# Designs tried in a protein design chat: VH-VL binders against Probable pyruvoyl-dependent arginine decarboxylase (pdaD). Part 33

Target 1, 139 residues: Probable pyruvoyl-dependent arginine decarboxylase (pdaD), of Prosthecochloris aestuarii (b4s6j7)
Amino acid sequence: SIFPPQCERISVEEGLKSLSPGEITFAVMARNSTNEHGRLIASSIGVALPADESVYGYLSEHHPYGQTEEQSGEYAEDLAATMLATTLGIEFDPNKDWDEREGIYKMSGKIINSFNITQSAEGQNGLWTTVIACAVLLP
Key: E = the ipSAE of ESMFold2; O = the ipSAE of ESMFold2 at other seeds; V2 = 0.75 times the mean of E and O plus 0.25 times the DockQ between their complexes.

## First folded at step 19 (VH-VL)

Design g5 (from y2 with heavy chain T33I; framework fv_temelimab; at its last look DockQ between E and O 0.03; V2 from the best seeds 0.00; counts 0 for: pae O 17.0 > 2, SAP .511 > .496, placed apart)
Fold by ESMFold2 at other seeds, look of step 19:
Structure g5 (fold): chain C 139 residues (1-139), chain A 122 residues (1-122), chain B 106 residues (1-106)
Amino acid sequence: as target 1 above (139 residues)
Amino acid sequence: QVQLVQSGAEVKKPGSSVKVSCKASGYTFTRYIMHWVRQAPGQGLEWIGRIIPILGTAAYNQKFQGRATITADKSTSTAYMELSSLRSEDTAVYYCARDSYWLRSYYGMDVWGQGTLVTVSS
Amino acid sequence: QIQLTQSPSSLSASVGDRVTITCSASQDISYLAWYQQKPGKAPKAWIYKASSLESGVPSRFSGSGSGTDYTLTISSLQPEDFATYYCQQYNSYPYTFGGGTKVEIK
């Protein structure tokens, strides 16, 4: 998915203070579920923001089984940032790990920020457990 | 270079209104919150309110409810604070200050305007 | 509304002295900043999140504290440090400032 130009991240707390009825333009939701005992599940949204407000950012979705909250969030963030880096023509080695590639993206000056929104849980035998991560775009 | 440049000093009569401007440059205006703070002569600092330019919505200190109006013009990267029903105790230097607001970190009010003296006299 | 009480209101010190300023909040907070202000000038951001120095702030400055009790310390006072220092909470609206501590030449 594409992060519209001139959009930027705000905290959930600040966003909620500022919302009025009818202000939501677009929402992205990641959902995952399990009824398997001990199954670790997560839902993640990754976000990457360009320094140039006229250029689209990227959103990613990830719904893994067996990953920690950190692993799931990092994967989603990596995906969004790497798609943006590719679109911006930033030179990087795709075989290097996230730490090195993130450093290259930030040093380029073309990607201002990246982050993730993740929710995780562990399933109980015979009961459905669902996790949801959600991002909304405001006008 | 990040900079906030405010409009010039004003002399107003009680009961009138004043509108102070704050022009931002050197950064992406819509990625930061803009606060307004005042300082009466010889006194401390008092928060008036803030606007989130990307949302166009403001919040106010209860003390200024009904008298202060904070707005932003994204096309000119300019914030405004209007204070109505002026009294002599509103004589102060009025500052704009930017603030970054990200989910994982808050850096406070890192850049301030030069201040605008508003004098309210009979 | 969260009240911030600074102590002392003023102090006199010599170049080279160690100076400590306190800021007490009326309830627990997570976000506290310090500002330096010289006469006729706008406040300058000095310390954010209680202990992190803003860019360009000398390392002789430090901040500490959590919950309700916060301090700003100058390990060896320099001539350019004579100013008024304000603490400020940005934990919840309305944002509030302490009354200020004026650091004067002895």
Scores: ipSAE 0.000, ipTM 0.516, lowest interface PAE 17.0, mean pLDDT 82
Fold by ESMFold2, look of step 19:
Structure g5 (fold): chain C 139 residues (1-139), chain A 122 residues (1-122), chain B 106 residues (1-106)
Amino acid sequence: as target 1 above (139 residues)
Amino acid sequence: QVQLVQSGAEVKKPGSSVKVSCKASGYTFTRYIMHWVRQAPGQGLEWIGRIIPILGTAAYNQKFQGRATITADKSTSTAYMELSSLRSEDTAVYYCARDSYWLRSYYGMDVWGQGTLVTVSS
Amino acid sequence: QIQLTQSPSSLSASVGDRVTITCSASQDISYLAWYQQKPGKAPKAWIYKASSLESGVPSRFSGSGSGTDYTLTISSLQPEDFATYYCQQYNSYPYTFGGGTKVEIK
């Protein structure tokens, strides 16, 4: 997924001040569920922001089983940043780990920020456990 | 023009810590990875770890994990390597080296500091 | 971890000789560098990506190889070339170095 130029991250508190009752806006949602005891689940949204304010940014979503919160968030962030890097023509070695590739993307000067939003939980037998991560785009 | 200038030689007791600095000049500090490498007297070269200054994240040779701490201060263009729980076998010249990994051609560690002798003796 | 075996450990040669130093990796790699080090000095970047000369390196030096087997060659040894040469893989962490080859005057 992509999003318009000149977007920036703001806090939930700041975002709520910008919303009016009944207002319609775009949201990206990642969801995951389980009813298995001990099943680790996560939902993540990754975000990558270009340095050129006229260029679209990228969003990704990831909803794995068996990953930690950190692993799930990193994967989503990696995916968003790598999609943006590919679009921008940044050359990188696909055999290198995320940490090294993230460094390349940022050292290029073309990707200024990346981050993730992740929610995780462990399932309980006989109960549906659901995790949701959401990003809301404000005008 | 590009240069890495390291802090001076140190003499330490076993069990103590040392922190070596590496000040970069002549290039954009946050555009390059910084490595730390050591060389015991009369011996070969050993990689300790590296930091990605723009991220502030470090990776270590497992041999030094738990004892080595590599940091960077973007505001002063300076990298640091701290080694704790020093032993006599840690006596070595410690080098910082700039890495051009992010470039397509992978130029390797192209600029080295002058080295910092750390002597660990009782 | 990728081990590099460098051979020979030392050699003696005369000015004008052709010198060959080898570096063998324990597995296939794509990124290998060579460094020159003189006593009391920091290593100097010499060759990157197996065969590309660093800026200021004389054309009598060459690098070759791929996969597991790599070579540094000096076509006609000069007095300033007496030093220790190290190969280094930068394919994956931890980065590792060969044991070094000391090139000495006969």
Scores: ipSAE 0.006, ipTM 0.627, lowest interface PAE 9.0, mean pLDDT 87
ESMFold2 (binder alone), look of step 19: mean pLDDT 92; pTM 0.946

Design g6 (framework fv_zilovertamab; at its last look DockQ between E and O 0.69; V2 from the best seeds 0.00; counts 0 for: pae O 7.7 > 2)
Fold by ESMFold2, look of step 19:
Structure g6 (fold): chain C 139 residues (1-139), chain A 122 residues (1-122), chain B 107 residues (1-107)
Amino acid sequence: as target 1 above (139 residues)
Amino acid sequence: QVQLQESGPGLVKPSQTLSLTCTVSGYTFTRYTMHWVRQAPGQGLEWMGRIIPILGTASYNQKFKDRLTISKDTSKNQVVLTMTNMDPVDTATYYCARDSYWLRSYYGMDVWGHGTLVTVSS
Amino acid sequence: DIVMTQTPLSLPVTPGEPASISCRASQDISKYLAWYQQKPGQAPRLLIYKASSLESGIPPRFSGSGYGTDFTLTINNIESEDAAYYFCQQYNSYPYTFGEGTKVEIK
């Protein structure tokens, strides 16, 4: 997914101060569930922000089985940043490690920030376990 | 079950245009890079190029760039190789092969089609 | 183009013993090297990626090592089904290039 230009990351505390009960806003949600004992699940949202205030940013979502919180979050962040890099015409080799590609994206001066929001859990037999990650866009 | 299937003509005449299709099933087509690799009879492997379907970008071995286009048809889960001005030296088995762009633990071409032999002769 | 040179080109082996195949790159390719196995009439099969990471479903008797320009595929406890061609492949720079292959055959 894309999102409007000039968006900034803000803290949950700052965001909550900007909301009134009953307001409607756009949100992106990643959700995952299991009822199997010991099954590792995660839900991640990746975010990439362009330096140019006239350009849309990117969000991604990922909800794997069997990945750690770190693997899931990095994957989602990589996807968002790489989508943005492609849109901006940044040259890269997709078979290089994320840390090398991230360096290229940042050194280009065209991508100012990328991050992820991830929740994870392990399932318990006979109980449904659900994880949700959410990004809320404030008006 | 993950499957890749190459299809196209087994015989083309010199100077004609080759069109090969790689049809994908068993996974989310857009999340993986697709390569084309060929192998002349009794010879080694030659990388031709790749496309990243979700990004819509392709990269080519410069040896073929003037003759080669790799494209996608997302509605049919297909990647298409088009190569113009075929010559007898282009006789080879052509493979499509999946590469795991989005999964950092799977770099390399981990799933291959069965290959399709293309003979270029009069 | 980065030239990948394999040594030896033919490797007779005895079941139960180890074997090694060398691959040299004409330029520094860091860890961006893969190894493939190809049996007659079949497509290549990925064994090793990133020089030393074992692909899922590949027997642990296969291992890879190296960094930069010198790389090795090692097959421990050779089995009869290991008779095949083996190729190294660099993916550090376009165009991606393969070695000429090493034919591994049972004595």
Scores: ipSAE 0.103, ipTM 0.695, lowest interface PAE 6.0, mean pLDDT 86
Fold by ESMFold2 at other seeds, look of step 19:
Structure g6 (fold): chain C 139 residues (1-139), chain A 122 residues (1-122), chain B 107 residues (1-107)
Amino acid sequence: as target 1 above (139 residues)
Amino acid sequence: QVQLQESGPGLVKPSQTLSLTCTVSGYTFTRYTMHWVRQAPGQGLEWMGRIIPILGTASYNQKFKDRLTISKDTSKNQVVLTMTNMDPVDTATYYCARDSYWLRSYYGMDVWGHGTLVTVSS
Amino acid sequence: DIVMTQTPLSLPVTPGEPASISCRASQDISKYLAWYQQKPGQAPRLLIYKASSLESGIPPRFSGSGYGTDFTLTINNIESEDAAYYFCQQYNSYPYTFGEGTKVEIK
C-alpha cells in the first residue's frame, strides 16, 4: 500500500487527541488469530516515509505464525522500506541483511524513516486469541 | 514440495537466440528471487542474473550486456531466460535457482533445478 | 568482478578425519559468502550461507568461518557421501561469483 505525500509520524497520544467519529481518512489493519495452544502469532504494520514531500509513502502488513515480535516487525518494516526504495530507484542488493539495506536507504537521503507497529500473543487451549496492529492517517 | 524445472532446446546454432523456461511449483512464485547460473562442461559455475518478481526488477551480469533478458510469466509460474547471438562458448548446462528474499534474508540459492544442457554448434 | 580463489583444488581425505577448504576473495565481501556441494551430474546443494550459518537439513559436521576476504569450509568426521566438488560463492556485489571448486575425494 501507498499513502499520501507530506505525512509525518505522530505519537499515539497526539493522534488520539485529534480523533473524532467519522474523521479518519483511512486505516490499514493487520489481524491475526489462533485457537491453537502455544501458537505464537503476530500482526505488524510497516511504514516507510519518503524525504520528498511530493512522493507517496509505503505501508505493509504482515501476520505470521511462529515469529517473534521483533522478527515480525522487522519483516514488515523491511517490506515497506524496500518497496519505497524500489519506487525511488535507490540501488540496493536484496541479499544483504536489513540492517545494511536500511543504512543504504537512509544514506540515500530519499527515505526519512521506517518503523513498525507490532502486536503479538500466544494462543491458549482452544480459545481464540486475536492480535491487531493498526496505522491510521489523519487529515 | 518445491520444484524447479528448466526446459528448452538442447541444440542451438551460432547467432541464434536461446529461450529457456524455468517452471516453478510448490511455493509462492512472486515472493522469491530467481537466478540463472550456467556451467560449461567440466568447468565452474557462472552467475548470469536474477529477477525479483514481487519487486518487478531484474539484474544481470554485465558480461552478457545486451544479449540477456530475464522475464517472468506469472500466469504460468515461469521465469524465462532469453539470450541472443549464441556462440559455441555459450555451451553449458543452464540452471535456475531460487533464493529466499522475504523469508530468510541471507540465503544463497537454496533450491536448484536439474539443469538443461544447451549445445551451440554448427 | 570479485575473484574467488579456492585452495586446494583437489583434496584427498580419509573417512573420520576433518578436512578444510579455503576460499579467498579479491576484495572485502563482509560475511556474504555461501558454500555449495555438487556431486557429478547433479545441481549444486547449498551448505552454508552468511559465511557460517548452516542451511536447514545439512549435517552439523559441516561448518563455515571467516569474514572479509578469508573463508574456510570445514568438514568434520568425513563420510563417504562427502566426496564431491565444493564451491564458494560471494554475494556481496554483482556479478555474484564462484570459486573454481575443490574436488574432495576419499583416499
Scores: ipSAE 0.021, ipTM 0.657, lowest interface PAE 7.7, mean pLDDT 85
ESMFold2 (binder alone), look of step 19: mean pLDDT 91; pTM 0.937

## First folded at step 20 (VH-VL; framework fv_temelimab)

Design j1 (from p4 with light chain S55E S92K; at its last look DockQ between E and O 0.47; V2 from the best seeds 0.00; counts 0 for: pae E 8.8 > 2)
Fold by ESMFold2, look of step 20:
Structure j1 (fold): chain C 139 residues (1-139), chain A 122 residues (1-122), chain B 106 residues (1-106)
Amino acid sequence: as target 1 above (139 residues)
Amino acid sequence: QVQLVQSGAEVKKPGSSVKVSCKASGYTFTRYTMHWVRQAPGQGLEWIGRIIPILGTTAYNQKFQGRATITADKSTSTAYMELSSLRSEDTAVYYCARDSYWLRSYYGMDVWGQGTLVTVSS
Amino acid sequence: QIQLTQSPSSLSASVGDRVTITCSASQDISYLAWYQQKPGKAPKAWIYKASSLEEGVPSRFSGSGSGTDYTLTISSLQPEDFATYYCQQYNKYPYTFGGGTKVEIK
């Protein structure tokens, strides 16, 4: 998914102050569920903000089984950043050092910030366990 | 369930080729990199190469350059590794392994297939 | 190509012993993993980014190191820890593995 130019991250508290009850807005949600005992689940949203404020940003959804909160969140963040990088024409070179590749995508001057929102849990037998990560776009 | 299921064992003659398959399930195939690693009997692990399925791009260990061909079929979520001009020293168990992230392998190879024994003998 | 040298190549230890395995890289790296492999089985992801345990790995395992020098430590060896342990760098293609350390229980 994409989101409009000039969006920036704000806190939940700041966002709630800008909303009126009954107001219509857009939200993107990552959701995962299990009823299997011991099943590790996560839901993540990754966000990539471009340096050029006239360009759309990217967000990703990821809802894996068997990944930790850290693994799931960093995957989602990396996915959003690579989607934005591909759109901006930043060339992928899989033969570069991993540190160098990460630096190129995050410090190219075209991607200023990336982050993730992640929730994880472990399932219990016979009980539905659900994890949700959500991003709300404010006008 | 995230799973990688490989094709069955093969016995080959020197000079021939082998193609091993690796079918992925339980995750979005194109969001991950697929690696191939082999292990000769009683020996250590050796990286052959990898493919990024969404891009179709490959990288190979120079030891296998010109002999190994890695491909992927996105429609069946299946990766393949073909090794040509087989020699007795190519006798090994061949594994597929997915990378946690396709552009950034921060977490390494987190899921492995069960392995495919390829035996090369005259 | 980044060379990884594991030491020792094999060891024997008793249940309850503290075991340390080393992995030395030919150049500075930031991303190193450890894999456990039992005979007849595929390798299992064990430790990522030098020190983070994969899900389900017992807390008696730990990893440490930076730059060129890395270690895997088992604080109190258990019978189920009999396996071969491999380090692997995933900084740069081609990925490379250490030669492995076979851990045997006396």
Scores: ipSAE 0.007, ipTM 0.613, lowest interface PAE 8.8, mean pLDDT 83
Fold by ESMFold2 at other seeds, look of step 20:
Structure j1 (fold): chain C 139 residues (1-139), chain A 122 residues (1-122), chain B 106 residues (1-106)
Amino acid sequence: as target 1 above (139 residues)
Amino acid sequence: QVQLVQSGAEVKKPGSSVKVSCKASGYTFTRYTMHWVRQAPGQGLEWIGRIIPILGTTAYNQKFQGRATITADKSTSTAYMELSSLRSEDTAVYYCARDSYWLRSYYGMDVWGQGTLVTVSS
Amino acid sequence: QIQLTQSPSSLSASVGDRVTITCSASQDISYLAWYQQKPGKAPKAWIYKASSLEEGVPSRFSGSGSGTDYTLTISSLQPEDFATYYCQQYNKYPYTFGGGTKVEIK
């Protein structure tokens, strides 16, 4: 998904201080669950922020089985940043790893930041374990 | 849960074409790259190409460029590989395989279809 | 294209043996995977990025190497490990596989 121009990341603590009823403009949630013993689960939101004030940013969500927190977060972040890069016409080699492509995107001057929010867990037999990652846009 | 189910075995004559289907279920089809790999009887594995469904882009092994066509139907969560101008050396089991990553093969191909035997003989 | 040469092409070993399989690339690479395949079955992802085990792979398996020389090691061979193992590079297209190493019961 996309989100409006001129957004910047704020901390959860800072955001909560600013909340009033009816002030959430937009929310995206990734959710994952398991009751399998040893099952690795994650929920991730990826975010990519454009430098141009008139351009929309990108959000992605990802909720895999069998990925580490780092793998899941990188997946989501890579997806958001690469979709934004594609929209902006940034040239990249799809066979390069994320670290190299992230560098290309940032050196382009068109993407100022990307990040992810990830929660992960390992399932326990007979118990439902749920992980959630959420991004909220405030006015 | 996550599953790739391929179309059934085919027997073909030299010079004809074959189109193998790969139906995905249990995951968001457009969010993972799909590869095609073949294995001739008693032989190793050979990468044919891949599609990135969310971008709609393909890449092919040069050996198959011009003969192989990889497509995806997002509405049915199905990938296809068509191989034209078949020869006897194209006799193989053809696999679809989901990449564990959305773009290129990064963490390996974690889910494979059951394989489709294509036999080319006269 | 990048050629991968596996050695040996086959080996015979007993349960409990330490087994080492090599994969040599025709040029420097950084991205190598290993797959396990049993007869009549599709390959399974086993090791990625040379040394990282896929989910569910027993800890007796390890991978190592860099540049052109890579190894897969089974520290104590178990009955379920008898299979064919393939290396695969994903540095650049076309992605290529080694010829395979068949691990059999002695």
Scores: ipSAE 0.422, ipTM 0.803, lowest interface PAE 3.2, mean pLDDT 88
ESMFold2 (binder alone), look of step 20: mean pLDDT 92; pTM 0.945

Design j2 (from p4 with light chain L32M A33N; at its last look DockQ between E and O 0.05; V2 from the best seeds 0.00; counts 0 for: pae E 17.3 > 2, placed apart)
Fold by ESMFold2, look of step 20:
Structure j2 (fold): chain C 139 residues (1-139), chain A 122 residues (1-122), chain B 106 residues (1-106)
Amino acid sequence: as target 1 above (139 residues)
Amino acid sequence: QVQLVQSGAEVKKPGSSVKVSCKASGYTFTRYTMHWVRQAPGQGLEWIGRIIPILGTTAYNQKFQGRATITADKSTSTAYMELSSLRSEDTAVYYCARDSYWLRSYYGMDVWGQGTLVTVSS
Amino acid sequence: QIQLTQSPSSLSASVGDRVTITCSASQDISYMNWYQQKPGKAPKAWIYKASSLESGVPSRFSGSGSGTDYTLTISSLQPEDFATYYCQQYNSYPYTFGGGTKVEIK
């Protein structure tokens, strides 16, 4: 997915104050569910923003089993940043870990920021447990 | 300022239990994972488990499974760790430690309580 | 479980010396942290993601490594660096710590 130019991140609280019916222009959602006891689940949205505000950024989604909240969030950031790096023509080695590739992306001067939105839980036997992460774009 | 304040030192007999409290302040308690870690005298660090307070979910080091119980009270921003069937080997300083979820790139235990000495003897 | 083998267990060095501490994991990992602990005090977060310094950590500290082999380096040892340093994997449960390296000033 694409992060529109000329937008800035606001808090959920600020966004809710600004929201009117029918004003959501775009949403990205990650969802994950389990009914297995002890199954670790997560849902993450990754965001990568270019330095040039006229260029689109990227959003990603990730809904793994068996990852911590942090692992899931970093993976989602990696996905978004790598999509942006590919679109911008930044040279990188796809077999390197996120830490090393993040350095390359930052030194390029073309990717200014990345972050993630993540929720996680463990399943209970016989009960469906669902986690959702969402990013919503307002006009 | 972010702060974790633990309950005072305890002296216990073998076979009893102990419940250590950890009062959080200066941040949104429910949004950060709380870990429990212990350190026996003159020894290294050992992870006991963690709780995600908003979800109430726990994970334990299998070494402590069945003896350790980690809970949280969202209304008082307080985490608890109870260890039952105490043995002399459980003599240690017990720490609570906050995960750095919302303030950093999701790494490590960035704020620690002062520690609670639990002595199990005789 | 992922076991961390930290070396040396203790070292003694002069002010101004370069000090290197190693931590080896029993399998490949992506997330290694370091903590500093002074006697009678709780551990302090020191290095995260193998190489990123926590706020307030002096620039003479550095971390490096990937896969199974990680290091913490103090480029010019200072008297206030007397402490025990622990590595810790933040990759999978149960989280585990190295045995610690006690750094003493000669």
Scores: ipSAE 0.000, ipTM 0.504, lowest interface PAE 17.3, mean pLDDT 82
Fold by ESMFold2 at other seeds, look of step 20:
Structure j2 (fold): chain C 139 residues (1-139), chain A 122 residues (1-122), chain B 106 residues (1-106)
Amino acid sequence: as target 1 above (139 residues)
Amino acid sequence: QVQLVQSGAEVKKPGSSVKVSCKASGYTFTRYTMHWVRQAPGQGLEWIGRIIPILGTTAYNQKFQGRATITADKSTSTAYMELSSLRSEDTAVYYCARDSYWLRSYYGMDVWGQGTLVTVSS
Amino acid sequence: QIQLTQSPSSLSASVGDRVTITCSASQDISYMNWYQQKPGKAPKAWIYKASSLESGVPSRFSGSGSGTDYTLTISSLQPEDFATYYCQQYNSYPYTFGGGTKVEIK
């Protein structure tokens, strides 16, 4: 997905103060569930922002089994940043680890920031567990 | 002038540690990855690892994992490589080398330090 | 770990000869570099991305190849070209070098 120009991250508290009943807004959501004992689940949204505020950024979603919060968030962030890097014409090797590629993207001066929103859990036997990560774009 | 100037030669006993410095000048230190490579006498080149100074993150050749520590001091534009538990097989010239990404949009070591001879003997 | 095999390990040629050095990778790669090293000196970047010459490298040098097989060619060997040449892959950790090819003047 696309991260609109001139948007920035705000806290949930700040966002809620800005909403009125009946307003239309957009949300990006990642969801994952399990009822298996010991199953790691996560839901992540990755975000990558260009240095040029007039250019679109990227959003990604990732909902894996068997990854930690850190692994899931990093993967989502990586995906968003890599999509943006491709769009901006930044040369990179897709087979390099995220650490090296993040360095390249940052050193290019064209990607100013990347981050992720992640919720994770470990399943309990016979109980459904669901994790949701959500980003809401305010009008 | 882009330059990498390394610390001087060292003679060490087995079991000790050595810390080699690499002072960078003539470019923005934090925007380039720094590699460390060694060359034993009469031998080829062996990659030790690298640091990405803007992130502070490192990666190592598994051969050196647990013995090598690569750091950077952004305020002095200096990279360091420390090798512990030295053995005679660690006798080599140790080089720092700058990654060429910013010039070519491609990985490569375009500027090398002069090398630091580390001799490990009983 | 990606192994690089250079051939030959050493060669002797006359001034004016065409010299070809090969580098074979144990798997497909996309990023092959070449370095020149003279005795007592640090390696010097020579060729990057298989075929692009570093600044100041004479046009008698060229590089080619893809996948697993790469070459460095000197079209007309000069006395200043005696050195050891190393190939290097930048595809995956650990970054690895070929064993080197020592070029000597007959």
Scores: ipSAE 0.000, ipTM 0.572, lowest interface PAE 12.7, mean pLDDT 84
ESMFold2 (binder alone), look of step 20: mean pLDDT 93; pTM 0.948

